# VH-VL binders against Late embryogenesis abundant protein 31 (RAB28): the designs that were tried, part 20

Target 1, 262 residues: Late embryogenesis abundant protein 31 (RAB28), of Arabidopsis thaliana (Mouse-ear cress) (q9lj97)
Amino acid sequence: MSQEEQPKRPQEPVTYGDVFEVSGELADKPIAPEDANMMQAAETRVFGHTQKGGAAAVMQSAATANKRGGFVHPGDTTDLAAERGVTVAQTDVPGARVTTEFVGGQVVGQYVEPRPVATAAAMEAEVVGLSLQSAITIGEALEATVQTAGNKPVDQSDAAAIQAAEVRACGTNVIAPGGIAASAQSAANHNATIDRDEDKIKLIDVLAGATGKLAADKAVTRQDAEGVVSAELRNNPNLSTHPGGVAASITAAARLNERADI
Key: E = the ipSAE of ESMFold2; O = the ipSAE of OpenDDE; V2 = 0.75 times the mean of E and O plus 0.25 times the DockQ between their complexes.

## First folded at step 12 (VH-VL)

Design B2 (from J1 with light chain S91Q S92V Y93W A94D G95S N97S N98D Y99H; framework fv_masavibart; at its last look DockQ between E and O 0.01; V2 from the best seeds 0.00; counts 0 for: pae E 13.1 > 2, placed apart)
Fold by ESMFold2, look of step 12:
Structure B2 (fold): chain C 262 residues (1-262), chain A 119 residues (1-119), chain B 110 residues (1-110)
Amino acid sequence: as target 1 above (262 residues)
Amino acid sequence: QVQLVESGGGVVQPGRSLRLSCAASGFTFSRYAMYWVRQAPGKGLEWVAVISYDGSNTYYADSVKGRFTISRDNSKNTLYLQMNSLRTEDTAVYYCARHSRWGTYMDVWGQGTLVTVSS
Amino acid sequence: QSALTQPASVSGSPGQSITISCTGTSSDVGGDNYVSWYQQHPGKAPKLMIYEVSNRPSGVSNRFSGSKSGNTASLTISGLQSEDEADYYCQVWDSSSDHVFGGGTKLTVL
């Protein structure tokens, strides 16, 4: 008689670190069914539907595999998700709406929806029946960081990332006095002498209004993101980039610009 | 006040193993990335390895990859270097150094421990 | 292993200014990359003298200054004194390189 090979059960659980770029305790936690249900509900509240290929869908697939493998049970919730929550937050910034999805206080999804910044050229094009779709600029991506990491104290890795971003936005290899990079470097130096995080200068203090503070600006490209990631990485005592930080926001903007064919 | 003290150096034969320790005091050890840097007799400084503040990321010089392992125990304020398959060219004074809290420079150094690899 | 070039030795008389160069590439010294400098007296551990191109740690004399132009970083020591006689190392790191030290420069005060 013929034998049919049965599907092999998963040998190990699917964790948050397997499917998302997260760190610490969360990275080792199996994705649980209630985590996925909470994310689906949160995405539905914010978007009116579950995002195709988004965090809820990925979590549902992982939780189903974990349930079939016996690593979790129906109704289980990861302790970090139960205690710290599963949330979706939206904030409007000039040129974009930032949607951030959290599990256990860590970012598992970030969506920057472009909201075109009106210009004289864009207004003129509309009068003649043309549509201009503006890309997310480096300044706008820096402002989006305020929403995802605005309360983070400025450190040297942030200053280096902001410097790389400003140099690319302005098209010069010279750091302008009084620019955003200069302010970020000053903040990082100041904060190095401060022990209490509450007393430190925060990313919001440097990055708020970044589009108006840059001498020039440009659409974020993939190459810009690679340069900013390199700067942040090499100046971080964790030897990595900060989730939801400057490099993450620039990278997200670059990916959105590529998808929008801008 | 801030101090780093290396130990565990000595004379060993090629192919053998040795474990170095670096005891930290006077600062919150778990907030800092840490380095091992070596200096062969009469030669310059050579970076060996670095470990992030919580141990989650490690990086090695090509000359030691696969043979040396950097680790830390934050509960004991101690940095370690496990050196396997030692070669004569590994003979050096080994320093531990504190990575700046944020940045890429080494603001505190130990006085070093000598490792001699000879037959 | 190191791509950073320093002169093997430099010398100067007391009271003079001397400059030690550290030349690399756009990926390690140039651009927005940071350079630090260390002083090492014989038989002693290195001491940080300059960080982030031009900053002095607490306790380092303002006779020591750092700068960078293109792919070359410079350590300048003004008003040379006998205690400045030591080895000096530059150091960089980037995402494609190790934390790299220059070969070192021996400063002799004549």
Scores: ipSAE 0.000, ipTM 0.435, lowest interface PAE 13.1, mean pLDDT 79
Fold by OpenDDE, look of step 12:
Structure B2 (fold): chain C 262 residues (1-262), chain A 119 residues (1-119), chain B 110 residues (1-110)
Amino acid sequence: as target 1 above (262 residues)
Amino acid sequence: QVQLVESGGGVVQPGRSLRLSCAASGFTFSRYAMYWVRQAPGKGLEWVAVISYDGSNTYYADSVKGRFTISRDNSKNTLYLQMNSLRTEDTAVYYCARHSRWGTYMDVWGQGTLVTVSS
Amino acid sequence: QSALTQPASVSGSPGQSITISCTGTSSDVGGDNYVSWYQQHPGKAPKLMIYEVSNRPSGVSNRFSGSKSGNTASLTISGLQSEDEADYYCQVWDSSSDHVFGGGTKLTVL
């Protein structure tokens, strides 16, 4: 169970909002047994097994509690889950694989794993593949973030990370008007005035076409990644980087570039 | 818009030579490795060759080694395939494809150009 | 060169889920080598549908999913639609064995 899971009073059902960081109508929906089963099946399909402490396990526990309380019955499914599906998807970024779990189109879990390089042959193949192309740039890493965190509302942590990335790419501390850093900051400020996440500006709105939006670009280095990570952390109340977010993407790019130089 | 357009296909006799071109647009061509892949009529896909972003490294399928040469001109955003000593079994639609920046897969394909080798 | 084995054909009704297998060896599919899947409609160029076993490119429907078990990679299409009728090819990259495509699978929607 996640650290954020709060025990529900016996008189109230365990809802998605109680155990996951979801919003809207889904947040108030009691977790149903078939929802949990669908997630379990999805995890098994992707991972080969159910993740310990993962979304499926959490949902099963919640559904069980709800059955005990008489809030749900065997065979019940949440309308949003039934209509929009329960899915697990994987996206690879340089040096990492991001697995995201969805219920009704909302993220309920996310895992970041190093790219599996279990064999020397696989590693060599990857290095050879990477050596076929130029080093991954900061702009490209920012664009890649759209694939892993495109639907995330832009916050101050994201804006700080994007600014750090732009500074690194351009070699100047001056924020260009109309640049991605300025756009990200504007988005973060705007989003702070919006109550509903669905109405907020998303990372995709800022980072799509990032390579073309930068005045200058460069290959990602370890130092660049460290700078971006630091920026994101300093501006995140949780003192963590977002899985599949800006800092994560830049870090992955840096790692791949280093590997390619071997 | 990202686009690849093949040209140079046609009908040739066995033993002759042909040069294919692939014009790239909508992306920074010089950053990407490029592929040639072919498909004989009614058959499956067959990898032919790959070239690195700067042309410094090339790999070929055994079936074309010594006969085909993959090259590129980054100033012209163009990929080439020089095909020498053509054989009837080289008859195929030839596709150019872009190597993804994030892995060893082909993320963009052209529509292909037909090469027919016949007596 | 290694060979990837696909069924020649598969079929399903609209709304059903179907799976296409791609079987290799322990040195390719069974290893840490990544598998990609391409869709090809008649007379059209191939389109990337899945890369590195289970990843979807932007714009590809979430009805398409990939997985791997042992020496077999699988492409699953859920909620089958008429437009899914096409040929599907798996592909692997190996530094020693070059790029290898499967023989292709014809999917028919009944």
Scores: ipSAE 0.563, ipTM 0.799, lowest interface PAE 0.9, mean pLDDT 89
ESMFold2 (binder alone), look of step 12: mean pLDDT 91; pTM 0.931

Design B3 (from J2 with light chain Y93W; framework fv_masavibart; at its last look DockQ between E and O 0.47; V2 from the best seeds 0.00; counts 0 for: pae E 2.4 > 2)
Fold by OpenDDE, look of step 12:
Structure B3 (fold): chain C 262 residues (1-262), chain A 119 residues (1-119), chain B 110 residues (1-110)
Amino acid sequence: as target 1 above (262 residues)
Amino acid sequence: QVQLVESGGGVVQPGRSLRLSCAASGFTFSRYAMYWVRQAPGKGLEWVAVISYDGSNTYYADSVKGRFTISRDNSKNTLYLQMNSLRTEDTAVYYCARHSRWGTYMDVWGQGTLVTVSS
Amino acid sequence: QSALTQPASVSGSPGQSITISCTGTSSDVGGSNSVSWYQQHPGKAPKLMIYEVSNRPSGVSNRFSGSKSGNTASLTISGLQSEDEADYYCSSWAGSNNYVFGGGTKLTVL
């Protein structure tokens, strides 16, 4: 009877001080699942994706461990993170872009990307290029998802993200019968009963022609992106957004609109 | 299916004028900025002009400024290039291209129309 | 308008990897992330292969990749195939509201 060595429950929670160079009260705080989620959302907002080996990934691993150890529960947030926020900020300095990640006002990550001294001229050129078009709408972002994730089976996280997007586009919490949110939810429910992925309803089946399926549409804002990301994360057991998925597309749209000053 | 089809090319004498058209289909034309790009025989690609989605902004290469005019009729899903005071060096295949909604690149191209300027 | 600088030609054998460089200035390649790459077969229209330095459009093989360092962008094609034989052009937004192409590179698959 081979005593399956029960994975030794961590005897102590993973704290911020264990994984980051932080000090004070934060250093002794166990990393909570919602903290990690917030960082993930922040990274996604800034980078368009979570950074491999970045703060969000580290926090997710820690939070998972803490959850397994019973030190934190789903939905838990560190008071400092809740009060002071989890943020990712980018600053352009001569010759580089510096991205700094904060938890409760303390730096937990920093990335330096060498940038050639963006001449004012080059920056202007990019702005000019972006200003040539109208603002990207939620419908357009949803349609674009077909190009990046069209063959993905629809799951509950997708459905939640699509619903969040529709609500924001239409300005109403009422799910329209026959709308994309309803369709996505139906697809997700159906797919849950099917074993083979090839037989499942795909995002392309739901999001093709999304612009025409929405009762109303609007330009994507940062707040819209945050809402959609949040919806996707809350309904994903992995607490991650799908690369090239709904939340990612909306986030990309928001970023482009901001860059174009639209 | 997204498609761009150029027309109006032909043989003209120096100093004459020619108008090119590009018919767009399969997408909402009025939401996209559009480009003209040309390629002289055996040469590389040369940017000619760009027009914003609503036609409010236009930019031109120095080589064609004052001679060429880019315009569009969104109601007809058509892009135009009015070419005046044509020169032999304007001889090229002229492509229309679509500006992507997601960046500063050309994601769709037509097959091009040949313009030959010769005496 | 000074074109971005590309080598006139590159060659490689099937299965090899090759890199095409595109050198500009701080006002174009170095100053923005607007670098794109286009493939053009003889008698055909250009096709977008890479946008914004390193992104692949849908349908483009993962054998194509892009990068940038300083004022030089690079297109790498791994696992060369005969169908990759074509002209390749880099492009970028540039100062003074101009769009600029590179001079083009002829890729020969040996």
Scores: ipSAE 0.658, ipTM 0.836, lowest interface PAE 0.7, mean pLDDT 90
Fold by ESMFold2, look of step 12:
Structure B3 (fold): chain C 262 residues (1-262), chain A 119 residues (1-119), chain B 110 residues (1-110)
Amino acid sequence: as target 1 above (262 residues)
Amino acid sequence: QVQLVESGGGVVQPGRSLRLSCAASGFTFSRYAMYWVRQAPGKGLEWVAVISYDGSNTYYADSVKGRFTISRDNSKNTLYLQMNSLRTEDTAVYYCARHSRWGTYMDVWGQGTLVTVSS
Amino acid sequence: QSALTQPASVSGSPGQSITISCTGTSSDVGGSNSVSWYQQHPGKAPKLMIYEVSNRPSGVSNRFSGSKSGNTASLTISGLQSEDEADYYCSSWAGSNNYVFGGGTKLTVL
């Protein structure tokens, strides 16, 4: 049979600009299936699950529509997400914890969770609890990263943060033989050539037993945390720190050590 | 490998004394504050005492102040609870527990040792 | 005094979600980040399930979550399983010399 009239309605892809308040090149990019998978993984690392109605869910829905329309294929990733990453960062402000989600360095989601303001009685209890403990050392903070990010593949940002921490613990800027910085740098270099995450060297592989691997150790100070954060930031393409990563653990240790002096 | 093992429980008469021990292994004991927590048969958990990492600070539940003494020997990786003037209401399983390095919570517990105070 | 109040028991069917409450004061729950939850099976030592209100230790299923609103902390268990049947205790550091536990909640899986 002949089709005298068959209107063909072009389906337009769902772009980042259609569903998020983003700008520039990203706004015109179709949301790709691997972008959504990366956001789901990032939300799961930070929250332990995906957020209902959150950025990962929106991206999954958009990626499914784009696959159905033929605009993307399974396994596709936008160039901006592949090069600049999909990340989730958390920061604490007075009275709240703010979680920010990024694609290609641009914010696609932000969550504000209330944190209760401590009472005088609760603050006193916290000070007593903290005073029961010895100061946390750089080695201990590095080992604690195993618990919070041990399965993360080592990258150059991790290696830079670990080097900054070891230098501050040991008082030299020379990478010690058999030290943690040497191991982390080797792991980052190796991982850059590896495709499958299960084959990559993980933070646990370089940070386990950190206190025994350091030539010297010291209590974490605020200056130590600032230095480690700076190193991790400058060596991350997104100019951010890793949630639960090296800088986060060093910062947590510094904060606890400072509170114990109240 | 992180492990806490209590010992020294038994049956005693009211007014008598017992000393409990808690042997620690698999971690640097001298960095951690330590707790004693008890549980009467069929009842809930009750905090008894806490001692700082170096032994310099101790705190006790009101129900045991003046009768119980928490102590530690960091060279032996051992926590102690000296229980004097025991009463029938002190009958419980006694647990030792480790204070977290990262906040005020108990991240490792022993299996407990039973103390029975009866006449 | 600064005792934490929990329901004596709760029950649910496999696959259901349940919530256990822990009510205290501004001195132990409302103004404190030290709220923890412990699971205890009969004859066993307690096990840490949630610390600092909402954090899970490594090895604890993401079916367990914690939250707090006002002076009430909550433990939520989703996808209830038979092995979740146990006693659950909340706790907090409630002053310079007082650590407190709730009275405990027996969870029955039907």
Scores: ipSAE 0.362, ipTM 0.639, lowest interface PAE 2.4, mean pLDDT 84
ESMFold2 (binder alone), look of step 12: mean pLDDT 92; pTM 0.937

Design L1 (from J5b with light chain S29G K30E; framework fv_traxivitug; at its last look DockQ between E and O 0.47; V2 from the best seeds 0.00; counts 0 for: pae E 3.1 > 2)
Fold by ESMFold2, look of step 12:
Structure L1 (fold): chain C 262 residues (1-262), chain A 119 residues (1-119), chain B 107 residues (1-107)
Amino acid sequence: as target 1 above (262 residues)
Amino acid sequence: QVQLVESGGTLVQPGGSLRLSCAASGFTFSRYAMYWVRQAPGKGLEWVAVISYDGSNTYYVDSVRGRFTISRDNAKNSLFLQMNSLRPEDTAVYFCARHSRWGTYMDVWGQGTLVTVSS
Amino acid sequence: QSVLTQPPSVSVAPGKTARITCGGDNIGGESVHWYQQKPGQAPILVVYEDSDRPSGIPERFSGSNSGNTATLTISRVEAGDEADYYCQVWDSSSDHVFGGGTKVTVL
């Protein structure tokens, strides 16, 4: 946490930029009481409690100061927090679990919890277990997204990720008419004209049976996952991927194939 | 719909032999590793054996190694467990289970078949 | 090293939260999976990879894993959640290791 105004007599609202290293539109937004409540709920969901001195606590303090100064009211929510959300994601690395907290797609907190590293024996056992399976293909990973995000409306980031996956599976940069990428692009374009999510085309409508719809298929590699993740990120306005989405499924497949040593 | 159906469980004498079968349907059987897991009456789950998707690798819990043989016939979507030199402690419900594509855990289970080894 | 310790039982009132622990040395470095089993029935997967849910498992089921303890949490417990629950890892001998099981009773 960087600069802190005295909470007793604020002359200007405390913004996200005053408290966190964020940029763009978010940096100028006053921290609102409901933003803080959303982060507290997210931290409690993940940790079972709020983090002392963490992002939720800092946001609550800032929101209280803003309320005292008359810059916000109880129940106010920043537009970016309301539309892009407040999220908490966890990533495991050797020896630690990293928890990253986002507001409007930008990092506002990061926590590193020590974890026991996997022993060499545990890693070898996992390789044996994973090697019992045939390699996971790009088509299978796309189909798996139906199980994890099938009800999600198709957007441009999904279409970009699916295109990256299909061109890698087929070995060409050319999008085949009537292929999965073409269907995903059409769905994203259609959905941009639809107001109600219930009426939008969903990932299941595009990805079901992906293995049979691809002109060619291949085992997922790390390079494939990096390309698909990049495509999804670049085509999401808040520069993030969707939990359980296309990039997530491809990445999971690549990690499993890599750990199985092919 | 994805299903696993075990059969062949019955009463057998100690030292006897028995062959269990598991019929798979609703998925591409030849892509998946398969398990046998057993549960003695009133007791917890115990892994018994696993076979790779193509049948080339098999692993067993120590207590059954050399007595039990896991096998599969991918053309018939079938998993088998040949049990020889049966002991009273092998008495259990035997489940077949499917290895997940996404990690070393069992995402589909059969309903089990009861093997009783009694003298 | 590979022994997974679960409490034999947990009692919980309807609408409250049940927490089922799975203790093991260095279990935070393993991927932990959880199964629900009702009497006379096959187990079903309810949590995998520490904290992920299969399709069809309600959000009331969640999991965590750190240090020497993995935990299955069932919030807003319903009568239908009464079952035995098993944790599972794949250990260094290529053996699957199940915990001893925890009977959850909804009073």
Scores: ipSAE 0.300, ipTM 0.649, lowest interface PAE 3.1, mean pLDDT 84
Fold by OpenDDE, look of step 12:
Structure L1 (fold): chain C 262 residues (1-262), chain A 119 residues (1-119), chain B 107 residues (1-107)
Amino acid sequence: as target 1 above (262 residues)
Amino acid sequence: QVQLVESGGTLVQPGGSLRLSCAASGFTFSRYAMYWVRQAPGKGLEWVAVISYDGSNTYYVDSVRGRFTISRDNAKNSLFLQMNSLRPEDTAVYFCARHSRWGTYMDVWGQGTLVTVSS
Amino acid sequence: QSVLTQPPSVSVAPGKTARITCGGDNIGGESVHWYQQKPGQAPILVVYEDSDRPSGIPERFSGSNSGNTATLTISRVEAGDEADYYCQVWDSSSDHVFGGGTKVTVL
């Protein structure tokens, strides 16, 4: 009976100072699950997805380790993260876009993407272009997901995201029988009993014609995107959003609407 | 199925007038900005005009400004291009195109209608 | 007025990679879109916002944009890829601007 050496519980928690170049009180704080979740949401909001090897990923790994070690519990957040926030900000500088990630006001990550400074003219052009159309709705964003992730088998995270989207579109927490949320949940449940992905219900099967399947619809706001992202993350074992998935589409819609000042 | 169908292209004399139509189907027409783009025989694509989803804003390429008018009837899912004071250099296939909801590009095109301006 | 410059023609053998360039001053700061047009047909969007691909467009089509040059790349070129390709940007001063087009010939 080969005693599978139970991975030795870490004797010490992984702290912010262990993984980031931070100082002060934050450096000694164990990374908590909600901190990581907040960073994931922030990255997703800014990038449309979590960055591989980015702060969110690092924090998630640390938080997981800390949970295993019993140093933190599900739902825990550090006081500094809770009080001062977890934020990701982008600044365009001549020749580059700089994205900075903050925990409690301290920098934990920075990315520099060479971008030609969008000429004032280009920015104006974009605004003009976006102003030519009506605001993108939740239904449209859901339907657009078919283009980017239509062949993805529906899972619980998708179902949760779709439900969150429907709730926000309709302004009610009541899941309508036969609605898109109910359909998504049914699909997710069904897929859980199927072994082969080829035989599973896909997002296209649920989200095709989404604009016509909603009892009500509305323009996507940042708050809507945050809610949908949160729902998707909470119901994903990997605590990530799917690239081009429901949350990503809603987030993209929100961004466009904001740029158009709609 | 999303579709755009242009009509109205014909032979016209210089100084004449012509009205092009584009019939849209398979999508909520009233939510989309629409374009006219033309292509002279053997030449490249040239943007002609754009109209906002509600018709409140229009823009034109300089060469047609004052002569062409883009308009729409959302109730009839129709886009129009009124062309006055036509010139030989206006000879082209005229395409209607849909503005994408997700950016400043044209994601759907019609097959085009040929306008020939000749004496 | 923003001028987009494309080579008039590009020849490529089947199975090889074609690269179509679109030059413009600081074009890297703009969103570039690409259209494919076959003879007698309407243009089709093949790449948008520099590098994104519409559904139904093969993965062989890709785009990049940096500095003063945007590039459409067609890998593993097929006979069916023979067409004219146009780059396009939205300029507030010049409105929509198309490149002159590039004829891709598959040898």
Scores: ipSAE 0.716, ipTM 0.859, lowest interface PAE 0.7, mean pLDDT 92
ESMFold2 (binder alone), look of step 12: mean pLDDT 92; pTM 0.930

